VHH binders against Stonin-2 (STON2). Designs and how they scored, part 23

Target 1, 311 residues: Stonin-2 (STON2), of Homo sapiens (Human) (q8wxe9r568to878)
Amino acid sequence: EEEITVDVRDEFSGIVSKGDNQILQHHVLTRIHILSFLSGLAECRLGLNDILVKGNEIVLRQDIMPTTTTKWIKLHECRFHGCVDEDVFHNSRVILFNPLDACRFELMRFRTVFAEKTLPFTLRTATSVNGAEVEVQSWLRMSTGFSANRDPLTQVPCENVMIRYPVPSEWVKNFRRESVLGEKSLKAKVNRGASFGSTSVSGSEPVMRVTLGTAKYEHAFNSIVWRINRLPDKNSASGHPHCFFCHLELGSDREVPSRFANHVNVEFSMPTTSASKASVRSISVEDKTDVRKWVNYSAHYSYQVALGSIW
Below, E stands for the ipSAE of ESMFold2; O stands for the ipSAE of OpenDDE; V2 stands for 0.75 times the mean of E and O plus 0.25 times the DockQ between their complexes.

## First folded at step 15 (VHH; framework vhh_enristomig)

Design p1 (from n1 with G54S; at its last look DockQ between E and O 0.48; V2 from the best seeds 0.00; counts 0 for: pae E 3.5 > 2)
Fold by ESMFold2, look of step 15:
Structure p1 (fold): chain B 311 residues (1-311), chain A 121 residues (1-121)
Amino acid sequence: as target 1 above (311 residues)
Amino acid sequence: EVQLLESGGGEVQPGGSLRLSCAASGFTFSDYYISWYRQAPGKQREWVSIISESGDTNYAESVKGRFTISRDNAKNTLYLQMSSLRAEDTAVYYCARDLGDYVEWDAFDIWGQGTLVTVKP
């Protein structure tokens, strides 16, 4: 049975401001991979929602793929595998290629802009130092349109969410025994700014609390890692923030570094969606009509959020 | 600061020709797609043409075959060569650096001030 699979993978990276969560810097790199099982030296054409081809597409009805968007995108810095006829692309924006047989390979890559107004959620982090006491608090809120009570059939989740808080090397021993599972959400009318009134925990070990997911120190990242399997959380009230709290009492104020980390790292994946709105509009395999055609979309996000500071 | 400055508009008879220019400053012109738009009195703005960083082009159906967009990255200048002008081409023409299709966005990234083209009856 002959088939061709097109994987469209977006990689978002960037920097997000503190407080207002504005996207200060962003890059989207889109990679398209092909895996095909075709007889002969099949000549294929891939049709993307490239604005430079809008209104000029010539495609057989049998080759049209279901569209994922009505938008048309601008492709920047296109790079191609050697099997692509680059002269054809530069003259007509047609992606013409002969795929490698039974071998997954990167057909092309290009840069785009982030096609949405907002990220799926916002993260606010407050840090404080008082003597030898260090506190970190984070509030994660789903952005408009990503609430838990949205129709599950149309909602694309954020999966494997990882929020990393860099930890100075001197503090690593304080986190060796900490692994915290989620706890009940904080009560309504919680004093969200009360980080400075916390009583220190006896001993030098941190008190970490999360309202969702888990938090622990991970050596691979030299960071406390707050992990959440899926957002929005289907069991949580819409609009309520998810929280991370850490309180650490050091042995003396000399153990407090003069500089605290200035960013929190955020990573997650979103299946079946794109950050760029890149969409496969057509797949042609010569004149063949019995080729099974598959298109998969996914996006991975990795960005930094500036920390709030009170010192 | 980022600026776009259109010029070359004027009055012309039907069937005539004009060449519009757009001088760009304050950004790396060669890294951007640049577009022409127009707005006739009492009508909504409409897209006319677009050109990529490397010179690939596309046009609205109403101007295809009559208008030619081009760019000179060394001079940071965008051009629109208009021919076979018709009364319905009368409008203020704008160049724009934009991020997407205007029907899906509330605002453009950067606009020029516009240049008036009048095709007299």
Scores: ipSAE 0.311, ipTM 0.712, lowest interface PAE 3.5, mean pLDDT 79
Fold by OpenDDE, look of step 15:
Order: structure tokens, then sequence, then C-alpha cells
Structure p1 (fold): chain B 311 residues (1-311), chain A 121 residues (1-121)
């Protein structure tokens, strides 16, 4: 059985403001990957919701792909694999290509603008330094303004959420402890019912707490990493914030560094969705009528949340 | 200040030709999709043509084959070559910078005052 799969993957990167998490700067890269199992030399045509093809689409019924978006987009800075006839693209905006056989490859990429006004969730982070005491608190809330969050029935989750708090090198040792098995990182205690506020914790060891997920220092990122498998949480009320808390007491010999991270790093994936709203409208395979056609959408988000002046 | 200034409008006979220009200033012209719109008397504004940064183009069905959009990035100028003009082409023509990645044909980002094209027998 002959088959062609088109994967549309968006990569969002950006900088988000403190507090309200407004997008200050962003970039969306859309990458289209092809995997095909086609006999012979197959000539394929991919149709996107490119504004420059609107009204000029010549597509057979069998080649029409279902799409949920009615929007047309502008493609910026298009790059193509060598198997694409770029002359045809520039003349007609048809993406004509001969796919690699049984190999997943990137057919093309282009830049777009983020289709949403808000990110899927907001992250508020407060940092306080009082003498030798350092506290970091974060509140994570799902955004009501994000389209995928509007309908619980069709809600698209954020998966593998990673929130990274950069740790000064001088503090790293405080998040490690000696065990019988060697050095291991301190882990956050999970308390789903906890509301973190002004908590006075005394002790030489850092205290970390989360209401959801896990948190620990990860050397690979030189950060305390708050990991959440899926948002929204099915067991939490809509709008309920998820919290991260970290308290560190520095000893007399350990000074608070003059430079502390001015941002938090956020990373997660969303299945079946697009940040760009790029859409595959058609897939044509020349001289073949019985080809299974698949389109997959996904988005990956990676951005920094500004913390402002911590000092 | 972002500005677009249309010129080249006038009276022409049916079947005639006219070339419109749109001078852009106040922004990096070469980074934007640019469109022509028109508004006939008593009618709504309608999209006419669009050109990408790379010079790729699209046209409304009503003008396809008759109008040609082009750009000179070095001169920050957009052009619309109109041929085989018809009475129905009578309108004020506007150029617009397309700001968004999404094109909504009803969202007119018009920055110029427009130039009048009148096709009279």
Amino acid sequence: as target 1 above (311 residues)
Amino acid sequence: EVQLLESGGGEVQPGGSLRLSCAASGFTFSDYYISWYRQAPGKQREWVSIISESGDTNYAESVKGRFTISRDNAKNTLYLQMSSLRAEDTAVYYCARDLGDYVEWDAFDIWGQGTLVTVKP
C-alpha cells in the first residue's frame, strides 16, 4: 500500500514579559517533513493555505485534505529541499517535488507569525533576596485567551512542560546532597493542596515544593527544572494555579551573586496543533489514485519569561 | 511615519491601459507583502492583488490576466499595470501594507489616500 505522510511542525521561540506574559518578541518556524512509500518516480504536489494560491487552486477531489482552518497565511523566507522544483514554486506557488523513497526528510521550511495572542499558559515568578535567604516562587495558570483552551472537549494539551530556573554556579552545591549511592539532587516535595506564600523555612538545605509535577536540579541545564507531564491538569479546577516554591539559605561563606538569572526558560510541546495555522490543503500524487495520505500537526514552544530586576 | 502614496490614476477608455504607482516610506518596504485594493462608488473595498517579498503574486479573479502587480524594492515602490480596462474597474485604488501573517480580505490595511481610476467610454 502506497502512503505519504506530511508532518507540519511549528517551532515557537520568543521572549515573554514578566507578570502578564505578553509576547515581546517571537519567531515561528514551520517545518514540513515528508515520509512517503511510493512506487516508482512519484511526482507530488503539496498545497498549503498560502495566500498566493488562494483562488488558483487546481485540485482534484481525491487530493483535498480536510482542514479546520479557513485562514490563509503568508509564507516568509521559504527554504526547500533539493527535490523541490523551486522554479515551479516561484512561478505558480505550487510545491512540486519528487520525494525521497522511504525516508523522512524536511521538504521545506518557512517563517510565520504566531497565530495566537497569548501563550497556552502564563507563568508568574517572584524572586526575593533577603540577606542570605533566596526565595523563588512561580504561579502557572492556563490562559483563557488561548484558542485551544476555550473548549474543554477539544482542548489541546501542553505536553512535557519544562520550566527551568537558572542556578548560579555558586549555588549548585546547595542542591546536591551526599547519599550512600553518591551525590544526588534534591527533589521537590509535592503538595497538591498547597498555596505558597510567605513561608519561613529555616535550615541549611534548600526547600523545594510543587503542587504539580516534579522539580529538581538538573546539571544538564544548570537549572532547577520544574517538569509537568501535561497541562491542563485533569485533576485540577480550571483556573487553579500550579505553584513552584524554592527556598535557599546561603551560609556565611556564600554570598548572593551579583548576577542572578533574569529569566525563566519555558519549553513544551502541543500535539495536533499549529502555532502558525499553516495547513495542508491538498496532496497530489501524479498517476496514482490509491495513495493513503496523512497530515500531522505539532508545535514546540521554547521561550524566556523575563523576571525583571531581581535585585 | 509609515506612508503609502498612490499615483497614476486618471481617465482611460475601455480597453485602455494605466499604470499605478505606490510610493512607500517609513518602513522596510522589502520585508512586507504589499497589496492593491480598490473601492468603486457605492461598493465595498475589494482586494485586487498582492505581492510577496520575493515577488510572487496573486490576483483577484476579476483582474487576473489583465493586471500585473510588481515591486521595486530599491525604489520602495509598488506598481499595478492595468490593461484591458473595463468600466467595472472604475474605482479609487489603494495600496496597503499587509501587516499580519493572516490575510483577511476584509481587513484593509490601507495607508494611502488612493488614486482614482475612471474608465469611460
Scores: ipSAE 0.527, ipTM 0.813, lowest interface PAE 0.9, mean pLDDT 89
ESMFold2 (binder alone), look of step 15: mean pLDDT 79; pTM 0.789

Design p2 (from n2 with Y108A Y111I; at its last look DockQ between E and O 0.68; V2 from the best seeds 0.00; counts 0 for: pae E 3.6 > 2)
Fold by ESMFold2, look of step 15:
Structure p2 (fold): chain B 311 residues (1-311), chain A 122 residues (1-122)
Amino acid sequence: as target 1 above (311 residues)
Amino acid sequence: EVQLLESGGGEVQPGGSLRLSCAASGFTFSDYYISWYRQAPGKQREWVSIISEGGDTNYAESVKGRFTISRDNAKNTLYLQMSSLRAEDTAVYYCARDLGDYVEWDSAFDIWGQGTLVTVKP
């Protein structure tokens, strides 16, 4: 049984503003991988929603793939595996190749610009540094402006969400006890009755609380890491903010830099979505009519949320 | 800072030819896709043609085979060679640096010149 699988993976990177999470910088790198099990020497053609091909596609009806978008994109800095005929691409924008047999490989990569005006959720963070006392609070809300969030029935989750709060090296001693690190707090509706960042916290140990997921210091990142398995959370009310809180009492004000940090790092993945809206419009395997064809999309996001006046 | 200056418009008889130019300054011209657009009186702006950094081109259906886009990266200049002109081609022609993700999106029209008028006599 002959088969070809095309995996389209987008890698978003960028910087967003602290208050409204306005996207200040963004880049998308798209990688396309092929895994094929084809008999004989198979000459294949891949059709993307490349604006330079719009209106000029010559494709057999049997090779047309279902698409997720009507948009056409600009491809920048295309790089190809050696099995792609680059002269054909230069002359006609046709992606012509002979795939490696039974071996997953990167067929091509290119850069695009992010296809949305907002990210799937917003993160607001407030910091306070006063003498030896440091407080950090974050509020996370799902964004209604992001296309995958507009219809609850077709909503695509953010998975393995990681929010990293860089910790100055001077403060690492405050996170040595495991009972303080990785603390999970009560849900925000309960915690609102017991004030966040209350001065009722006694002692020098940090207090960390979350309404969803877990938070702990992770040496691999030199950061407090707030981890959320999946957003939106099925067990929370729609529009409910998710919160992170941390309070530190340092041993000396000389241990405190003038600001907590300039940014917070956010990472997550989204299955079955595209950050670039790159779309496979066709897959041709010579003139064959009995080849099973699969297309998978995924996106990984990694960006900074500004905390200061820098952005 | 960024500037696009169109020239080469004028009056022509049906079936005639014109060549439009667009001089670019204030940015690295060779790094961008550049497009021609046009707007007839009382009509919405219409995409005409696009050229990539590497010289690959595409055209709107209404102008295929009649118009040719080209660029001279050494002179930071975009060209549109127009032939077999028709009355329907009468419009103000604009060059634009496409800054958005998509040709059809609002953000793509924020960086364009003041235009050059092409009139095809009846």
Scores: ipSAE 0.316, ipTM 0.723, lowest interface PAE 3.6, mean pLDDT 80
Fold by OpenDDE, look of step 15:
Structure p2 (fold): chain B 311 residues (1-311), chain A 122 residues (1-122)
Amino acid sequence: as target 1 above (311 residues)
Amino acid sequence: EVQLLESGGGEVQPGGSLRLSCAASGFTFSDYYISWYRQAPGKQREWVSIISEGGDTNYAESVKGRFTISRDNAKNTLYLQMSSLRAEDTAVYYCARDLGDYVEWDSAFDIWGQGTLVTVKP
């Protein structure tokens, strides 16, 4: 059976303000990948919710793809694979192409604007330095303003959430322990019921705690990495914050660096959704009537949350 | 200050032609989709045409084949060449800048000119 799969993937990047997590700047790149198994030389047409196509769509009923969005978007900085007839695109805004056989490839990419006003969740981070004591605390809360969070029944999760706290090189040794089995990173203790605040922690070893997920220093990122498999958490109330806590006591020979990270890095993926609201409206395969057509949507978010000039 | 200024309006006979201009200032003109709108007396404002940064275009069905939108980025100017004008084309014509990538006609544009009146009458 002949088939064509269209993958629409958004990549969100940006900078978010401290506290309210307002998007200060962002970039959305939409990438469309094609995988097709079609006999012979197949000519395909892809229809997007391009504003320049609106009202000019000539599509057979069988080629119409179901879409949840009625919005039309502007495509910016379109780039195409060589198999696309770019002249046709510029003349008619039809994406005409001869797909590579049995090979997943990027058909096109373009820039869009983020479709939402808020990100899926907010992250508030507080950092304090008192003498030789350094504390970092974060509160993560799902955003009510994000469209996918409005209906619990259709809620789209954030997957593989990664929150990275850059660690000064001088502090790295504090988060590693020597064991018989080799050097291992200190891991956070999980306490789901904990509400972290100002805690008096004594001792020379760092203390890390999370209410959800795991946290440890990861050398690959030179950061303490808070990992959460899925948000929202099924076992937590929608409004319940998730917390990260880290306490470090520096020895007399260790000073707080003059330059400490002024941001936290956040990364996660969302399935079945897009950041751009780009939509495949139609897929046409010339001279073929019995082609299975699939469209998949996904989004990946990577952004920095500003911590301000703490030091 | 961001500004759009339309010109070129006037009276024309049915079947006639007219060219409108929209001068942009205060922003990077070449980075934006720009549209023409029109509002006839007693009617709602309606979208007429749009042009991308790269010059790709779309038109309302009512003006397809008769109107041509174009832009000169070097001059920061948008144009609307109107031909085969009809009485129903009588309206104040506006140019509009769109800041958003989501196009909802009538709401996606943040800046409007003052408009230029086109009157098609015998």
Scores: ipSAE 0.525, ipTM 0.812, lowest interface PAE 0.9, mean pLDDT 89
ESMFold2 (binder alone), look of step 15: mean pLDDT 78; pTM 0.788

Design p3 (from n2 with Y108E; at its last look DockQ between E and O 0.61; V2 from the best seeds 0.00; counts 0 for: pae E 2.9 > 2)
Fold by OpenDDE, look of step 15:
Structure p3 (fold): chain B 311 residues (1-311), chain A 122 residues (1-122)
Amino acid sequence: as target 1 above (311 residues)
Amino acid sequence: EVQLLESGGGEVQPGGSLRLSCAASGFTFSDYYISWYRQAPGKQREWVSIISEGGDTNYAESVKGRFTISRDNAKNTLYLQMSSLRAEDTAVYYCARDLGDYVEWDSEFDYWGQGTLVTVKP
């Protein structure tokens, strides 16, 4: 059985403000990958919701792909694989190509703007430095303004959420403990019922706490990494914030850097959704009527959140 | 400040030709899709044509084959060459820029010029 799969993947990158996580800068790269198993030399046509194609679509009924978006988008800085006839594209905005056989490859990429006004969740992070005491606190809340969060029944989750707090190199030793099995990173204590605020923690050892997920220093990122498998959390109220807390007391011989960190790194993926709202409207395979056609959407988000002070 | 200034409008006989211009300023013209709209008396504003940064184009069905949109990025100028003009082409023509990249055909663009009147009459 002949088959063609189109993967539309968005990569969101950006910088957001420390407060309401307003998007200050962003970039969306859409990458379209093709995997096809087609006999012989196959000529394919891909139709996107390109504004320049609107009103000019000539497709067979069998080639129409279901789409949930009614929007038309502007493609910016289109780049194509060599198997694409770029002349045809510029003349007619038809993406005509001869796919590589049985090989997943990037057919094209283009830039778009983010389709949403807000990110799926907000992250407020406050830092406090008081003498030798350093505290970092974060509050994570799902955004009601994000379209995928509006309907609980059709909510698209954020998966593999990673929040990274850069740690100064001189502090790394504070987050490592010697164990029988070797050196291990300090792990956060999980307390789902906890509400973290300004708490004075006495002790020479760092204290980390989370209400959801896990947190530990990860050498690969030189950061304390707060990991959450899925958001929203099914066991939490929709409006309830998830919290990260870290308290570090530096010894007298340790200097507190003038700058702890200026940002937190956030990364996660969303399945079945698009950041760009790019949509495959049609897939045509010339001289073939019995081809299974699939379209997959996904988005990956990676951005920085500015850090704020508690005071 | 973003500015769009249309010119080139006037009276023309049916079957005639006219070239409109839109001078853009206050933004990087070459980075934007730009559109022509028109509004006839007593009618709603309608989309006419759009051109990408690279010069790829699209047209409303009513003007296909008769109108040609083009741009000169070096001059920050958008053009609309109109040919085979008809009475129904009578309208104020507007140059428009969209703030966003998500376009609904009936959506309002963020910036409009003052428009230029095109009158097609015998």
Scores: ipSAE 0.677, ipTM 0.865, lowest interface PAE 0.7, mean pLDDT 89
Fold by ESMFold2, look of step 15:
Structure p3 (fold): chain B 311 residues (1-311), chain A 122 residues (1-122)
Amino acid sequence: as target 1 above (311 residues)
Amino acid sequence: EVQLLESGGGEVQPGGSLRLSCAASGFTFSDYYISWYRQAPGKQREWVSIISEGGDTNYAESVKGRFTISRDNAKNTLYLQMSSLRAEDTAVYYCARDLGDYVEWDSEFDYWGQGTLVTVKP
């Protein structure tokens, strides 16, 4: 059974301001991978929503793929696998290739400018240091008007959201300080509907609390990690923030660094090319009429949000 | 800092030719797509042509076959060779560099010039 699968993956990275979450720096890299099971030496063509081919496409109806966007994009710094005829691309913007047999490989990569004005959600974080007591609070809100999908009835979720709060090396022992003396551990608590601007719980043992997902210290990242499986949350009212709270009592005021951290790391995926709006408009396989054709889209976001500082 | 300066506009008879130039400064010209746009009196601004860093081009359907875009990266200059001009080509022509990947109907231009007027006599 003959088949070709095209995977289109965006990779967004950048820096976002602490206040209005304005995108200060961004970089979008898109990689396209091919996995094909085709008999013989099959010459293939891939059609993207490249602005330089707009209005000039000549494609058989059978090769047209469902369109995911009406937008056209500018491709920068295209790099190709050796199986692509680069001269044809430069002369005509046609991506002509003979795929590797039965092995997934990167056909091409290119850069774009981020295609949206805002990210799918915003994250605001406040830190407070009072003596040997440290408090961190974050508010996560879904952005209004984010267009991750052309069809408003099919909103594209953010998946496997990970928000990392770097922990100074001086504080690592405080996340382990009770493990030697008993069964108690530093654990996140979930309290839906808790006050989102709660003041410090000064004088109590360390506690972490979230209104959605889980939070715990993860050694692999040297960070407190707030994990949310999917946003928007189906069980939460629209427009209400999701909250993270952490209160930490250090053993001595000499353990308190000059600041908690200068940024928070945010990472998540979306099952669409939401960062670039790259779209496969056609897939042609020469001399074959019954090839199953699949296109998968995804985006991965990894960026820093500046922290507010009392200092 | 970034500047784009168009020149070469003027009056021309129907069927005539003009060559527009755009002198660029204040940025690494060779790293950017550069476009021509035009705006006729009382009309919306419309895209005319685009050229990539590597010299690949595309054109609006209304000008295809009549206009040729080119660039000289050594001189930081963009050109538009216009031939077989028609009354409907009468407009102020702008060169533009923008941040967005949206060409048509994109109003968020990064930088564009003051324009040069092309008038095709009735």
Scores: ipSAE 0.370, ipTM 0.748, lowest interface PAE 2.9, mean pLDDT 79
ESMFold2 (binder alone), look of step 15: mean pLDDT 79; pTM 0.792

Design p4 (from n1 with G100D D101Y Y102V V103E E104W W105D D106S; at its last fold request DockQ between E and O 0.46; V2 from the best seeds 0.00; counts 0 for: pae E 3.1 > 2, unsure alone 64.7 < 65)
Fold by ESMFold2, look of step 15:
Structure p4 (fold): chain B 311 residues (1-311), chain A 121 residues (1-121)
Amino acid sequence: as target 1 above (311 residues)
Amino acid sequence: EVQLLESGGGEVQPGGSLRLSCAASGFTFSDYYISWYRQAPGKQREWVSIISEGGDTNYAESVKGRFTISRDNAKNTLYLQMSSLRAEDTAVYYCARDLDYVEWDSAFDIWGQGTLVTVKP
């Protein structure tokens, strides 16, 4: 059984504006990985939707791959694994290589422009500081302008969504100590129908509340992390906002920070779409006609939502 | 202020040659793919040729072998050398700084005013 798998992974990074989440800065890096199980040394060619090869493709019908787009893209700052013949690329834009056997490796990487005007969802955040009380609220809405969201029947999910709210160092010390008197833990579980245990006299109110997913402080990030398994949520109406609320009571007004945070970090993955519209149009394996060929696409997004002036 | 200015158009006999220029200003010219497009009266604008920041090129099938695109990054200038001209090449020629989609006509981020090329019947 001989086969070759091509994994196309886009990595979006950037900064978006407060409120409307307009893209202020962006960088898309595309990495292509190969995993092959081919007998002997086999010379392979990879065909991308590179505008510089449009109309010049010489590809056997058996090597044509199903495409997800008719668009052609511009590759910037291409870098290649040593198994790629770079002279051939420079002369003809052909990606010619001899893959490593049974070992996943990065064949190439390049930069592209982000192919959308908006991100899959927006995050609005409001903060307030009143005496020793700090409140944070966020509203998450799916973006109707993002291509994967325009048709509910063909939506591609955002998976493992992580929204991180940096926590000032003053509060980290409280998390590292044993419970002291009536101080409330920032740990909270909120789901449909979920509840905390309570004492008989008075219950502490939850410090954090979400309408979807979970929120808790995570030492690995020094942040309160709002985690959502999948967006859009299967059980929510189109356009329904998802909310995060956090209320913090500090022991003294002297411990109150001047502001909660200057940014919020957002991360998620999309398993069957691309940020760049990069597409594999062909895979050729010389002297072989019975090789199974697979192409996978995914995108990872990691960006900051600005909340105010930079430090 | 981003600006593209085409020049070098004119009238020519069939089989003749003409060289178009496009002067660019207001952006880092060397960082961009730059293209030539053309539009005959009453027809849709069509792509002619493209050149990468590194000098790699591609051409529409209708002009392949007859037209040569080039760039001079020191002068911020794009060129199109046209030879073996035909009546079908009569059009207004535009240079454009492309976004990431050549087939997406609305994906032009900027283009010039154009320069007219007329191949006499």
Scores: ipSAE 0.430, ipTM 0.767, lowest interface PAE 2.3, mean pLDDT 79
Fold by OpenDDE, fold request of step 19:
Structure p4 (fold): chain B 311 residues (1-311), chain A 121 residues (1-121)
Amino acid sequence: as target 1 above (311 residues)
Amino acid sequence: EVQLLESGGGEVQPGGSLRLSCAASGFTFSDYYISWYRQAPGKQREWVSIISEGGDTNYAESVKGRFTISRDNAKNTLYLQMSSLRAEDTAVYYCARDLDYVEWDSAFDIWGQGTLVTVKP
């Protein structure tokens, strides 16, 4: 059985502002990977929702791939694998290539402008420092401005959401606890019904709380990491904020570093090319009629939320 | 200030030729896709042609084979060579810089004032 799989993956990187999480700067890189199992020399043609192809598509019915997007995109800074005929691309905007056999390889990459005005969710973070007392609070809300969030029926989730709060190295010890099994990181208490902002914390012990997901210090990131498996939460109202809370009391002789809480790192994935809106419109394999064609879409977001004036 | 300024419009006979220019300023011209649009009297604005930063092009079916879009990045100028002009080509022609494409006419951030092309006997 012959088959070709096209993986289209967005990589979003950027910096967003504090508060409204306006995108201050961003880059969207879309990468197309191919894995094919085709006998003999099989010339393949890939058609994207390229604005330069619009209206000029000559595609056989059998080569049409189902797409949900109606958008046409502009490709910037296209880079191709050596197996691609770049002349054909520039003349027709069809990606003509002879795939590597049974090997996953990057066929093409290009840049696009972010197709949305907002990110899928907003993260408001407040940091307070009072002497030796440090408090960090975050409120996460799904963005109504993000197209995928407008209709519950067509909702595209954010998966494996990771929010990282950098922790100064000297504070790491405060998030460690001794257990029978050794040193463990302090884990946040989960309270799904809690509303944070006016919570009084008494005592000298660090406190972490979340309304959704988990939070703990992770050495790999030198951060407190708030993890949420999926957004939006199925058990919460669409506009319900999810909260992270951390309270730390330092010794009187400890200083809070000037760069503390200058940013939060956010990372998550989506099972669609939500950043670029890139879509495979057609796949053709020359002289072959019985080829299984697969297209996978994904996006990975990685950005910083600026909390200070550093940005 | 970001600006686009169209020129080259005028009156021409059917079958004639005309070359439009669009002068860009205030931004890095070479980094952008640029399009020509036109609007005939009483009609909606329609897309005519687009050119990538690299010079790849696309055309509306109505002008394909007759119009040629080109650009000179060194001069920050977009061109539209029109040939075999028809009465239906009569319109105000606009050049536009695009941000994102949702629809042809909805995602441009900058438009020129336009230049009138009149095709009449």
Scores: ipSAE 0.788, ipTM 0.903, lowest interface PAE 0.5, mean pLDDT 90
ESMFold2 (binder alone), look of step 15: mean pLDDT 79; pTM 0.792
OpenDDE, look of step 15: ipSAE 0.711; ipTM 0.877
ESMFold2, fold request of step 19: ipSAE 0.328, 0.361, 0.328; ipTM 0.731, 0.740, 0.702
ESMFold2 (binder alone), fold request of step 19: mean pLDDT 78, 78, 79; pTM 0.790, 0.788, 0.792
OpenDDE, fold request of step 19: ipSAE 0.752, 0.786; ipTM 0.890, 0.901

